VHH binders against q9lxz3. Designs and how they scored, part 18

Target 1, 367 residues: q9lxz3
Amino acid sequence: MVTRRRSKKKKKTKRKKQSSKEKEKYQTFINLPCDLLQLVISRLPLKDNIRASAVCKTWHEACVSLRVIHTSPWLIYFSKTDDSYELYDPSMQKNCNLHFPELSGFRVCYSKDGWLLMYNPNSYQLLFFNPFTRDCVPMPTLWMAYDQRMAFSCAPTSTSCLLFTVTSVTWNYITIKTYFANAKEWKTSVFKNRLQRNFNTFEQIVFSNGVFYCLTNTGCLALFDPSLNYWNVLPGRPPKRPGSNGCFMTEHQGEIFLIYMYRHMNPTVLKLDLTSFEWAERKTLGGLTIYASALSSESRAEQQKQSGIWNCLCLSVFHGFKRTCIYYKVDEESEVCFKWKKQNPYENIWIMPPLNLIDLPLFDHRI

## First folded at step 4 (VHH)

Design n4 (framework vhh_7uia_1)
Fold by ESMFold2-Fast, scan of step 4:
Structure n4 (fold): chain B 367 residues (1-367), chain A 122 residues (1-122)
Amino acid sequence: as target 1 above (367 residues)
Amino acid sequence: QLQLVETGGGLVKPGGSLRLSCVVSGFTFSSYYMAWVRQAPGKELEWVSSISGSGGSTYYEDSVKGRFTISTDNAKNTLYLQMSSLKPEDTAVYYCAREIGYLPTEYSLDYWGQGTQVTVSS
């Protein structure tokens, strides 16, 4: 506690000093072309970019603009033995260690819009957690099997936030449970199982255009529309799972992608045709970059080929219990492998940081 | 009730062969990828091999490729690991497991068997 108070005092003192310097330099700054300023700032890691934004209004606007354009999803690692968590941005080479005692006993289920969905298998408690603000939003308890997947539609601060899970209790029926904001209890719906006979589990869930897309371990795709309480099994399916390396389903602006990663082979990217519900291979992402992990994925649209993160897959993969982060350029068929700590795929997840990082307590101008 | 019963472990000389078996009950065997994993004394858990529910796809750790063969008999709900050209470094407790995720890691494996000891010693 005494250590925390000293840290906060030093941070405030340093902030006042930076503000004074910014005010004095603003009117005496030699104007540089925006392109040259962007080139200089683009070479700064995130921490230095945040400090640079305090120099003057022009630098602040350039730094914020660069963060809006180049802020990538961050990868969170969860320790199974203590309450320590490592937050890492592979594109900015920035690392931050966090300690969240409020998440003790929880496992991560899903990530969307800067929020994590956490589950405690011993208490059946569900919790939305924002690691950047430390805000907690508890949800009604729900018993879930260990292999049961869960998703949500948007941030829990929105009135449209919907929790969703799907399971097969018997071979004849699919059970869907949803929780709407302000509901008193979970809603349960049961549908006839029209999936393949050897289906056992749902591996991937994504939310797009008001519906949840659910991919099974046999490659069958189904959708659930919560507004209509409608369940439909789609006719198309991707190629069979390629084995031990990875299978990721992601959504970007109404489009659904499937990524297969097989050992010693380049990743295969498939896109769902929303008219025919058939999967078609893609050789380019049109400037899209996809960040995928076992439980969720994020995506960013890049408009400039020179950004360095253009038409890329950033995959959080596991091979032989060794964790690797792979950066793969789809159109160039080239790969860069980032060495990573040994972690399991269900103890890590991609999360999108907020646009304004300056006001967050995890960023300190002292260091 | 879910159960996995492993047999076939024992003492074998370097260069020898051994066949492990895992009988499963309480779930639809053909609907899951099944895996063999091992733990050597004082070492961490290591994935060895996986097989699809249909038996049509098999995967191996580099150190066992060409020496080990994974197979299934779906009619008997039995998973096998045929080991040949055994080396002292293959000494470990071998476990069979059901894969519940698309990656064969210690955290994506469910319903571990009791384990069977394999010792490769002269």
Scores: ipSAE 0.000, ipTM 0.196, lowest interface PAE 14.4, mean pLDDT 70

Design n5 (framework vhh_7uia_1)
Fold by ESMFold2-Fast, scan of step 4:
Order: C-alpha cells, then structure tokens, then sequence
Structure n5 (fold): chain B 367 residues (1-367), chain A 123 residues (1-123)
C-alpha cells in the first residue's frame, strides 16, 4: 500500500491541449524581458518566488537573484503532539506542515545558518538538525537545565563550527563548555564570575566576529572569545526602562542591537558601540528588519522603505507578553497582531531557508 | 594599583538617610565605570549600583531603585552613594569597585579595594 501511494505521488499530470489564444498568452508570459520579469518576481512572496524559479532557467536565475537580497526567515512552531512542525512565512501568512519523527523527544535550543540545535532532556543527546535536508549531526551527550542557553557559531558542515554554553554559575565561578564539530569531547573552562548576584540565566546569545556575546536576564552583557579562551563582562548595563516585559539581542554585519519590548509601549532599540562598549538609543532600524524569538534572532537588510517589512520587529511568542504579534513597525509606531495558540516561547524559532530550497527533499515530499 | 577608600557609614534608623563616599587615589576614576557592592553579615557580595565613566548612565539593583542615587565628582575623584528610606535589609559593609572597561588585549575584572564602610539600619 505504501508502494502504491508513492507511485501515485510520482504520476505526471498530462498537459491539457491549449488553444491558440492561450498559446499566445503563454508565450508572452514566458518571454517577458528580464527587467519586467524581475519587477514581477520582486512582487512575489518567497513561496511563490521558489515556485516561479522552477519554471525555466531565466526565471530560476531571476528568482535566485532576488532571493539573495530578499530571502526572509521562516518561523518554526513545534507541536507537543504527533511530532508535527509548522513552518510559517510571515510575508505570505502561509504555513506548511512537516513531520520529523527523528526529532521525537527533542526541544529546540538555537538556530543559525539554516540549522537547528536540538536537545533531548530524557537522553541528554544533542544534535544539529537541518529541516530542509533532514541531515542530522549528533554531538556528545550533555546534561542541561531547562532554562540553560546554547549557541553555535556557524553551520556544522564547517570545520570552524563551535558550540557554546554556560553550564553553571556561582557567585565565584562560571563554567563554560565548548565543542568543535570535529572534537572527541566537550572542552570545559572555568572563569571567575563577574556578573551580578541576582543573575539567573542568559537570555540571548549572539556570535559576532569570532566572539559570543551573552545577555543576562539582568541586562548585563558578557563575552567569550574561544580563540583566546577569554571570558569578560562589559562595563555597566544598558539603560533599563521600567515596565519592560522582555528583551532580545541581535547581530547584523558586526553590529549588535538590543530591543526592549513592552506590553503597552513602543519597543526601545539600543545599539552597542564596540569602541566604548556603551549602549546608544536608536529611533530607527535603518532599513533593518529583526526576526526575534526567545532562543535566537535573524536579521535582514531591506533596501526599499515601501516594502511591507522595512524597519520592522517580527516577533515569535515571548514569555510574559500579553499580546502575540507578528510584527511591529518601528517608524510608524504601529503593530499587526496575529493570534497564536498559547505556546511556550521556547517552542518556536526563526530559521533562514537556503536559496536552493526547491532542489531539497522537503519540496519533493511535503507533508 | 587603584586605592578606593570608602567613608560615610554609620548607624541609622529605618527610613533614615546616609551618604557614602569613595575617594580614588593613584588614578582618575572618570576613566572607568564604577560600582557600589555590599556584603551583609554572613552573606556573599551583592552588586548595588553602577555609573559610567562619563557619569551619564546609572544602573541600580531592583531593591534599591528610587531609594539610592549614585553620582560622581570628577574634580575630587570621588564616587557617592546617596541612600534614603533605609531598611534593615540594607545593613551591610559597602565597597567601592572598579568595573572592567576593555574587552581585548587586557583582562581587567571588577576589583575591590579598601576596607569598606559599615552601614547598620536598626531601631
């Protein structure tokens, strides 16, 4: 029965006979000049852009070119039932449902360069998972607390991929564990603790220019340089506004941003001065769109102010927020709310799709 | 080495006020972020407040916000902590500390100097 179902899935649909008028329209549509083709394709959301790229070589080249500039992150929602996962494209407001039995029992920890870091709290197994190729890269086991954060520097297909976590914090000491993709075991390093006593966890971790930047729940910023095996805490803290309900940190082209979120006020955006290590408030994102979730963030530079996602904060579910909004338009001081099911903020994450998504198993066998 | 000398502590009743001072000798404190930390009897060190090298940014532990004010006098190389509405739980030895100010080439950590100044809040 499974064989019959697979055969039916591979059945080619016969092309219907076209009228001469339909043939003329078809020919005109296919033979659009490159400039007009790019204009038409630039108006298509990512899902339709990917479909359009399958039509012919000229369309493929135009669509891929636009994806280099205009590819947006997708949001993954993790279900507690049936190992089902929903991928959401915010530009289309369209979903596709996936089933990953290989992730049964795993929770998501981090996302970078199209890869997820997954952890099984029952087996203590860690693995990198690519939802677009379904590739798995297992790691040595590690015990983690539920609120413990992990990050990695780049795709595990690179020899420079480094996994990073802070495994324990006491008043006197911090224990850091790292793992290179080609290593036999975790490396453990112990440093003197220089963080505030009321620190409980790291809220956000970003990797920038060879260094992991770690934001604490008290607003303190720490860094770890793996090449120097160096741990430090930046002086002072970003200005904290009363009534903030959450914060998140993102990296874009070597710059680090911190965003304070509020239940009843517009977000506050801060940028780190990497020379003075002081935070400065910004009134605009300068064309940047930030995709933030509790575990990781993605960012994309938008060149046109008239695009629907210019200067936006695109949010997943955050702990403590009364509202679940897809995005906030920073320069317009307006928000677009989307109703999500009540979900743990650690059960969703942003991921950047690859440019050649149509060539991948996901598109051959969509669930 | 930086020397930090804390003064201004004493016995005060709940609801009272005290002003702590920290005189920096050997170096100009305006080149560094400065902090107040305290240690209550039988407990570990607790961060209280920080101020930027320019004096333009100030930060406070949640339990002291609205009651404590950190400030600097660059001409006197002096850091202050103005404390109001004092509570019994504010009873501690208060220390002046230098915060780290660089990420690369130099491993500077939050340092503690001097003997501290005792603040006792009791009836």
Amino acid sequence: as target 1 above (367 residues)
Amino acid sequence: QLQLVETGGGLVKPGGSLRLSCVVSGFTFSDYWMAWVRQAPGKELEWVSSISSSGGSTYYEDSVKGRFTISTDNAKNTLYLQMSSLKPEDTAVYYCAKEPYTLFGEVYYMDYWGQGTQVTVSS
Scores: ipSAE 0.000, ipTM 0.133, lowest interface PAE 18.8, mean pLDDT 69

Design n6 (framework vhh_7z1x_3)
Fold by ESMFold2-Fast, scan of step 4:
Structure n6 (fold): chain B 367 residues (1-367), chain A 123 residues (1-123)
Amino acid sequence: as target 1 above (367 residues)
Amino acid sequence: QVQLVETGGGLVQPGGSLRLSCTASGFTFSSYHMNWVRQAPGKGLEWLSGISGSGGSTSYADSVKGRFTISRDNAKNTLYLQMNSLQPDDTAVYFCAREKVEWYGTKYSMDYWGQGTQVTVSS
């Protein structure tokens, strides 16, 4: 109703008791049930999650738990000619620049469990490096070919850590070298060569359920079981894909996936049947997001379809001397590219940031 | 247009030395990693040694480590393999091979090969 009654002026000067209201709000947030706390924190970007973990022990535990399931891998770009490193977080579309003089002359070989395996071809030194803590764990020297792949089973802080490489491939035999934590020397094993003709190198190595899976440039899949000292070349191979310019092999919860990249068409994803050792094409990842590069891969399962990372491939490629990160939605067959200007040639590798970043020297503890 | 030509092979007695050369043409030699590979009679291809485009990084197979030295002269577009303490089992055809650079990854494989040069180690 349009009323002729005028509102009288309300003018009250109140002393502001903002500090009591702010304390009540803060206590309400600290005392939230775990499920509601997780819902609040799950909506925070990683940087804000790290800050929230500094509030109290309960928030710290909730934030760390959410980082286990929601933290995206970070991409490291590094130059082969200098000690400069760029860390890129795809969730925030931000990068930061780091300088690691201790890695001068080293090239990256592999990434797993937040650690890099580095090799110096001039000194033949191998070392594990953690880019978040700057911890170094040196390993015994080994002469390696330029295109030789090396992998490891778990963090070097574990006595179960095993290094694995194929050092020589001839038409008659394959030579494998392994190093167990606390061993006196590298172990050498020789096996009959059962690989296809025109074999030149192993392209991809992943560790899953105690076994190294090795994919060759001819599409042969071999496995090495270090506990049994057993080498087998599996029957079957990925279907040959004409125009394929590269492949990425990844592991998630015991499942093995293969991604084919093409110059002029969408990537294809295959999954290995571990019973038949046959590859089957997948049109959906069931909420899985795969982060792949030539030397390593990471994966994360996403339960929320509202997440921009549902059913996605996040692929780091080097194309025409430009760094490119391709974001591809498998079910929508849609692609977004993030491209950088030409720079010095860079290697790249995916790495999982640690669960408690606030305790690390690289991160500001001020909130 | 891309050509690799090996020279310097021949007959040598056990314990002797040979220096192999590979002359490259048709590409920017200093931009490519180069490899030496051999094939012994009745055997497959065996990778021996690799060198970065600048010459700053080298690698060797365990079978030749300490006996063979890879080097390059980018001004002359020439790759070298110095072979010392040669043994009868070093008898093979030796190939110079160019590294293939995959732009969609860090894969390296060999895309161009020379015709090979014969090395025979015999008394």
Scores: ipSAE 0.000, ipTM 0.160, lowest interface PAE 18.1, mean pLDDT 71

Design p1 (framework vhh_7z1x_3)
Fold by ESMFold2-Fast, scan of step 4:
Structure p1 (fold): chain B 367 residues (1-367), chain A 122 residues (1-122)
Amino acid sequence: as target 1 above (367 residues)
Amino acid sequence: QVQLVETGGGLVQPGGSLRLSCTASGFTFSDYYMNWVRQAPGKGLEWLSGISSSGSTISYADSVKGRFTISRDNAKNTLYLQMNSLQPDDTAVYFCAREWGTLYVEYSMDYWGQGTQVTVSS
């Protein structure tokens, strides 16, 4: 309306005075020397480390470097009724609830390299799912029994990704099915049954150095080498300790571990000697932390003894359908136990998150 | 140490009912999932029903769904199986079993009772 005077020079308002103080503090922090920056960031919990990585390139690089040595596997809990899941970070003891309509009717079967193997018992559909990107890789249908175990060798984005399952155990024969990601059909192989009992159930499957290792409920260890199309049952078995209420097998860099959990005594950790195929008890893990659940396990090597998760067992155990996460320090023989809501033991699995979490679509939400 | 004792079996006419009981000792009964399993003459083991530690989660085999009811009394350390509309093919030895691990096949159970005989015949 009225054009008598224009002033172009002062655009700062009273509201900008507080912002200027905050900006000055931020500029001081981002100008920290590299050694002091590393010290500050090493004191942050992982969630705050992820937030700090968004400040600038120098902080991002420092945070990523620290996440390489501090990032732990996350525990996923699936709802049976709500098509939702809960992510738990054991390092920060925090939960985040997420919803995946695309997983409706699916149950989890296995976890490896940031991917889940999902199965729908009503449609017989199999699906690889990445909960961080929400990428899906479907595959041909396969009928599976409820107690049947399945494993895969690596991420389905690789041409070397191989699925493995034992579909039938009879008096004389065992039937194995394998599938390469993006193949036309499942491969079937039949081998002589050499198990202690013809109706053994498999508890645990791990993949190590091109071979699938299968532990039965009777303690027999079998192996399948897909490159040789070879099946064998090893003669030895781990010593079964009375009163164990859980048994978990895991793999780390070619080494295979077996964990017995007890209600009233410390867990027992055994390591397989791959030359003799005998199990030996271990009182230290040499900086290794093992994250074990009924369907699969994850592990990480700690670089420094000062890490609070050095030589630790992180076990997702279900006792009368009560969900419990147990943190056990192998060298200290000390335990911390957290109990949550009751859930089906087949709806729980560890997963390794990707290195740069903040750049992923699901982290628009509060973790 | 750990003991499971089944009672309540016997001879019944087709269409009749029986209630089986399993008394547990030597462990904290209220912490364990419990199962009923049977073995008919000349047949293998058949899982029938399972119940969670609190009783909040219950599952049945298709062969007995709608006819059998599983329940538990944690104060009495006792597991029950109410069997209605009994048929001749329900003739079997019935076992209660404590669950070990996360598997539901008969081999997932770590302790079993001695069994109780149920015979359905005219």
Scores: ipSAE 0.000, ipTM 0.118, lowest interface PAE 20.0, mean pLDDT 71

Design p10 (framework vhh_7uia_1)
Fold by ESMFold2-Fast, scan of step 4:
Structure p10 (fold): chain B 367 residues (1-367), chain A 122 residues (1-122)
Amino acid sequence: as target 1 above (367 residues)
Amino acid sequence: QLQLVETGGGLVKPGGSLRLSCVVSGFTVSDNYMAWVRQAPGKELEWVSSISDSGGSTYYEDSVKGRFTISTDNAKNTLYLQMSSLKPEDTAVYYCAREYGTFYSEYGMDYWGQGTQVTVSS
């Protein structure tokens, strides 16, 4: 037994046992089992979920997993009179207000891959805008009529991004303008007008497998292939429909869907047969969830329900001369109607948030 | 000449019934979707009911289901709205309208009647 010299003073080397227990408590909290961590994080709104993902690797992985599982498209409402914007998350049934002064004077035209296409009718300026990062990508000016539709193929961060619009429809000719990201000028192409009516208006445009599909107000479907510089009106019969308060075309993994809703009645879902170009009615969604508005659509597919919104149609439909209604149907055996009113259908748009958003400039990370 | 002429409005007690008629000239009701739209005092236009061009399909706003019935008489080229169990909230000018069949239709009406006043009060 070796004893220290000088027994006059008591040992002063006791470490605090409390700090060890505090470290254990902190480590236990951070290292919660995934199921308990998901239960805690699933109760947080998106803003707080993003903040939580910055805490540590385990929380980051759980937060990202929950975003992948539960993230749905968000609905953005644009003000007619100022630069205020309202963001709606249908999964959380939460609103938040945003302010984008850089979009003053712009109207929204289209949404794809987390980006908005914005147009200023006074300056003829076109702009890609990402509301999650606040990145802007300007483009050469283009004169557009107020009711003229425009679409793009993918995010403008890709060199394959292509903008497409039909600028003129006459009895004999159709004029199409396209713009590739980073090009110096718009390309103009003129084709014979093969549409049945001389006053056809385009209602919906979607991009699928390298091709733009264009739906007219008479139900005719036209196709533009930019790689072949080819325009054609497809031979399929227009869907039989009454006057509707909503008609939406959407794309999901190479499949084209048409949704029309007559008043507040159950919407009809049709799928395009890519061989015959005929529309066939779908009685079930098979785990597909569609988010559609007058200007754009988004979709998700899951084999089984993991969140509140699944296997249904979320439609931004006209319910009154100044208001838009979101209607969705869960299943053929159950119907859930959620009515939320804000403004007209041309002043709102669905957008898909990016899955890997750790740092959003829209959200303050200070507690 | 296209004309829609509504009749049958008036003053009625709560719980009462009225039948509105819309006589159509210049086109055939069986060739078009037809609608009833109303406007209550100080409120915006509200769609009430529609009937298909075949007459085989009928559609109603939730608040009037089971109380209102839309129908057509092809021989008389006339659209009807049978209203029962009327409530003070049903007080409005009722318009007969033809639907013009656009894919995006914000009620999609191209021809309207002059309207007929329905007042539900004690």
Scores: ipSAE 0.020, ipTM 0.424, lowest interface PAE 7.0, mean pLDDT 73

Design p11 (framework vhh_7z1x_3)
Fold by ESMFold2-Fast, scan of step 4:
Structure p11 (fold): chain B 367 residues (1-367), chain A 122 residues (1-122)
Amino acid sequence: as target 1 above (367 residues)
Amino acid sequence: QVQLVETGGGLVQPGGSLRLSCTASGFTFSDYYMNWVRQAPGKGLEWLSEISSSGSTISYADSVKGRFTISRDNAKNTLYLQMNSLQPDDTAVYFCAREWGTLYVEYSMDYWGQGTQVTVSS
């Protein structure tokens, strides 16, 4: 018994000494020079940046100032058979399983500025939904065909928000419907179909500098200018290689990019010359990272090559009964593939989270 | 013109083996990923296995891992499924399916065979 008591006292002394050494390590860690602190923090992924921001005021200020550099779009997977949603944050490699009963019967149409555009084919209801706040903004009803694409110009909280859809009900004519904030009803415009004699469907829509660019499944590009009520089919076609497994169009700061993905060779990235309307292949994105999915895309300009997602294509693709998220580094011609196997049908779309991510109900920075 | 024909199904006892074949025609077989899918009586479609165009990338459903082997012969335009350690719950119609890359497809399989019946019974 006496030997056991002495052993416990020795353990308490050792614990006190260890605690003192841990405190010394903590003091050394906090007292890093500002330039070394910034270098360390700039190399942290978002989850570690958030944790580091809790250490002390100096670290908090440094982490907050650098946090935006590590922000990336989130990938939303949603079931076609139930109300199940899965949010995936690639920067934290974290999944959030969610249920949005308010979206029952709705399918996703488009994503922009942190908002989803949702459509119910049974009720013809349109709904803007913010998955981070759960805010809903209903829009006037509209009948849409199953394969019909829709887009919007900016967040529905803006008075400049414009809804846009394009369809060909007959092969001879293009029908464009738009809804501008504060309007009483949808505006319909009809134009002669000058795309091609083959049956074309619109696959991708992007909004840039006041106009909607519409890409067909045959690579034909058209634009709609809502201010002029003007529809034009642009000359030129991208050089399309056989065996492409996907085609994605994206916009970044007035520039338009087209990505061809292949199973057996590297993706091809093309940029549109807005003067000539000719496509030119790009071997680098100048630090840009593109997040592309079938319905919409997001982009982010990376300032630091050490972010891990410099000059990268992040592609969400559905293959058979499985899903694939591909991270392809354009300048290194290297690929990292995350495979997701589900036997139930899923759709997916990229969405930009807001800057106050840690304050949102769907995000907990604690582990 | 695109045609997929499955053969090799039949009646087998539990613990037995079968080799299914799928012969492709009307397209360049070596350009496409290929899949095996089954449908048990009264149930929906179950994806089993996928093989890349070259045969270098292969994946399986958890229900068949270690028992089934997918392979292909691009010179013969033929896809295979070697099935070992068969159990009564493997009883199903087995389909060969071609995978196609369109911009937006929820299920990316565009052509299917008529299927071959596999019955595991004692």
Scores: ipSAE 0.000, ipTM 0.187, lowest interface PAE 13.6, mean pLDDT 72

Design p12 (framework vhh_7z1x_3)
Fold by ESMFold2-Fast, scan of step 4:
Structure p12 (fold): chain B 367 residues (1-367), chain A 122 residues (1-122)
Amino acid sequence: as target 1 above (367 residues)
Amino acid sequence: QVQLVETGGGLVQPGGSLRLSCTASGFTFSDYYMNWVRQAPGKGLEWLSGISSSGSTIYYADSVKGRFTISRDNAKNTLYLQMNSLQPDDTAVYFCAREWGTLYVEYSMDYWGQGTQVTVSS
């Protein structure tokens, strides 16, 4: 019997004043040989790794190399009653409280490459937001239904960034709206709807190799190629009908994965064969760890079988009137729950910290 | 035909204990998440506890955590609720309910038993 463990940052009435001692400690290690430097840095939490990377070029290179190996996605929780947000690292079972007044009135739509896409339903305003740098990139307004899904191809700092949304107001037609960098307005394309009659909505969107893959709540998969203005419904179907249970779709290095979530049985992982468009069940992920949430997913490859994150699903789910984070080891078929919180399932999302970030506001600052 | 039948309710004094049972028939019990829900006189439904199909994952409402224990026996198609340290506020009809729905929403129950009455009184 697995008892759910509630993980929460330990409340401290006094903050430890170690900044001067930490500063002296880091200065002591600046001239260490590379092997010892790597050993020291590998033991630092993410925040201290980021701080250490600012010391000099050698430390910067060592810290960035370790971030590539060890940095995992963080889960961000949104509050509706104020502008308070929590960043949660499931590997450390720690959270950081943040306050983003610039996001007042916005809801989260998607996460990719360290950026959030935010939408204000009252103003129709779209905003890219980076919670680590607090950079904002406003986008042209667009009316969207509350449950309408949206995605983007890459960071808005790139000229190749493309915004994408898909909807069907009338069963007969699919409406796709895209926005390319430097365009004057949104582009609208209309295609005949050839999805199964029993689909209700688009649940998951992922971008891979220049194409947006769109999954319906019934498991139908469609793709949109913006370079060709091409829409197609793929012929393959999941081995089992997804029924009324939730599912998550994620992408890793050109590969597409589908996770069926069940309340009455263990999660099932499927991989899409992009040649045949058939789904095949996977009992191992070859060291891949998938971080899934209702709006977006992240993944990382782990080469160390001894690592606690080998072959894992880390899932943000809503259960028992509370938001939970479940850590599931695919090859062991074992489950551990990290955190409980009462929240709407659409008020949290996985996000990858940027590797080149030097400073991170990890503490709630009350002035 | 799906059927859930609760038994084990009755009158108990404050501080006492009761064990409720729910026998399932008409479906593969071992495939479903199961819940205990109660309704006190003049109040709405209150979810108490849930248990996964295998029994490996268990959740409790804060009002009963530490006092109530949910368990299941899939070979007997039976769900249990062990209730300890009962107080007058635990007086309610206790229902067994089968889970239906997705992980994107709160608990959704598609089949309910008729309920068993628990009265906590001196």
Scores: ipSAE 0.000, ipTM 0.150, lowest interface PAE 15.8, mean pLDDT 71

Design p13 (framework vhh_7z1x_3)
Fold by ESMFold2-Fast, scan of step 4:
Structure p13 (fold): chain B 367 residues (1-367), chain A 125 residues (1-125)
Amino acid sequence: as target 1 above (367 residues)
Amino acid sequence: QVQLVETGGGLVQPGGSLRLSCTASGFTFSDYYMNWVRQAPGKGLEWLSGISDSGGSTSYADSVKGRFTISRDNAKNTLYLQMNSLQPDDTAVYFCARESGTTDLYGSEYSMDYWGQGTQVTVSS
């Protein structure tokens, strides 16, 4: 079968309705009490929340306040060959395509606080990129292996931003490189390798309460404290070795979670006890929704049990190199699979959009 | 009745290549994560590479990444290690090992429950 394609026809046939009753309705909405207004708009998707924020100052303040708690992360898909990027909002199913010529030759390494960390393996150039503002913050060059993981502690607009990478060059030693804002050069620290059999790169890095937690592909967990220049391999109960589905490590408000997928089994969620360093299984997330990908994770707390997102795992990588997003309800042990297109798991990442999208260059083109 | 038998070792010149094979029997090979481990003369065990039960995920030690490739054929119950750009420091006895499915947070080797007898690889001029 031949696929029929026509140029997109302009469909500008919507007529605006104007009436006295419509104006009365509009005035009623403007005059709602703040707590009732928040209850109403808390149930709007992000797109509608952005539109609502344009109505008046009171609605803008209420909408922005709700975005702090209720804004869902967006998924960015990176093209392998042509500098094209697709932003996907789970509430809308599909958003838009973007072109960032300034990222030509770069691969994504990490996402945090609305910023991407990008690396060019041919030039060794490292840069922070904000896809919503198109701001660029270049960093000192660093040679890295293709599969080497990087992380950062907070937005590069803060002087407290710390870049971090870890590698095991030999089975005896771990090499950690860090860069603190305004430093002259990268700091290198070398520690004895206490990971007896896993002489390879780390797969997952999260930053929590001033330390970096590093997970290996064999399930071993280590931490690096930059304030103490201290490296430690954590004891405790071993998680089962990851199969083809792997593990995702996430952080939320000082708590560390491990999402473990083994063979055809439903995802298992473990939480780290920071006192004993033991992993304990969780049958509920207490309203948390976790968005996990191979390179980073995002999370949000949802307070409404009626919300379709309450107590869920949203995983952008499910089966090998096939990209699917699964929404898994932890307490119901049920899943919904959303399939967009096939892509390498290291070519997508979750990012938190900013609270004031209406003022950004991309806003008007996407709505 | 679990058995792992390595073949393909031998003498090779620096810069050369070798392909190691490990034939498994006595268990459902397609259900297990598999590993390659080596022991150089006078040194301890060094983990080199691992592969998932389906073959969809692989991992490598930094010392061999880019030079060695692990693969498997579940229909033939066989694990492979393709070794390129061999160096004198690669001289060792090479073992295939079955993963028990668990590991501790120190990365202890109790995760390997069955090992082959090993095959000698010698890289010298």
Scores: ipSAE 0.000, ipTM 0.123, lowest interface PAE 19.3, mean pLDDT 70

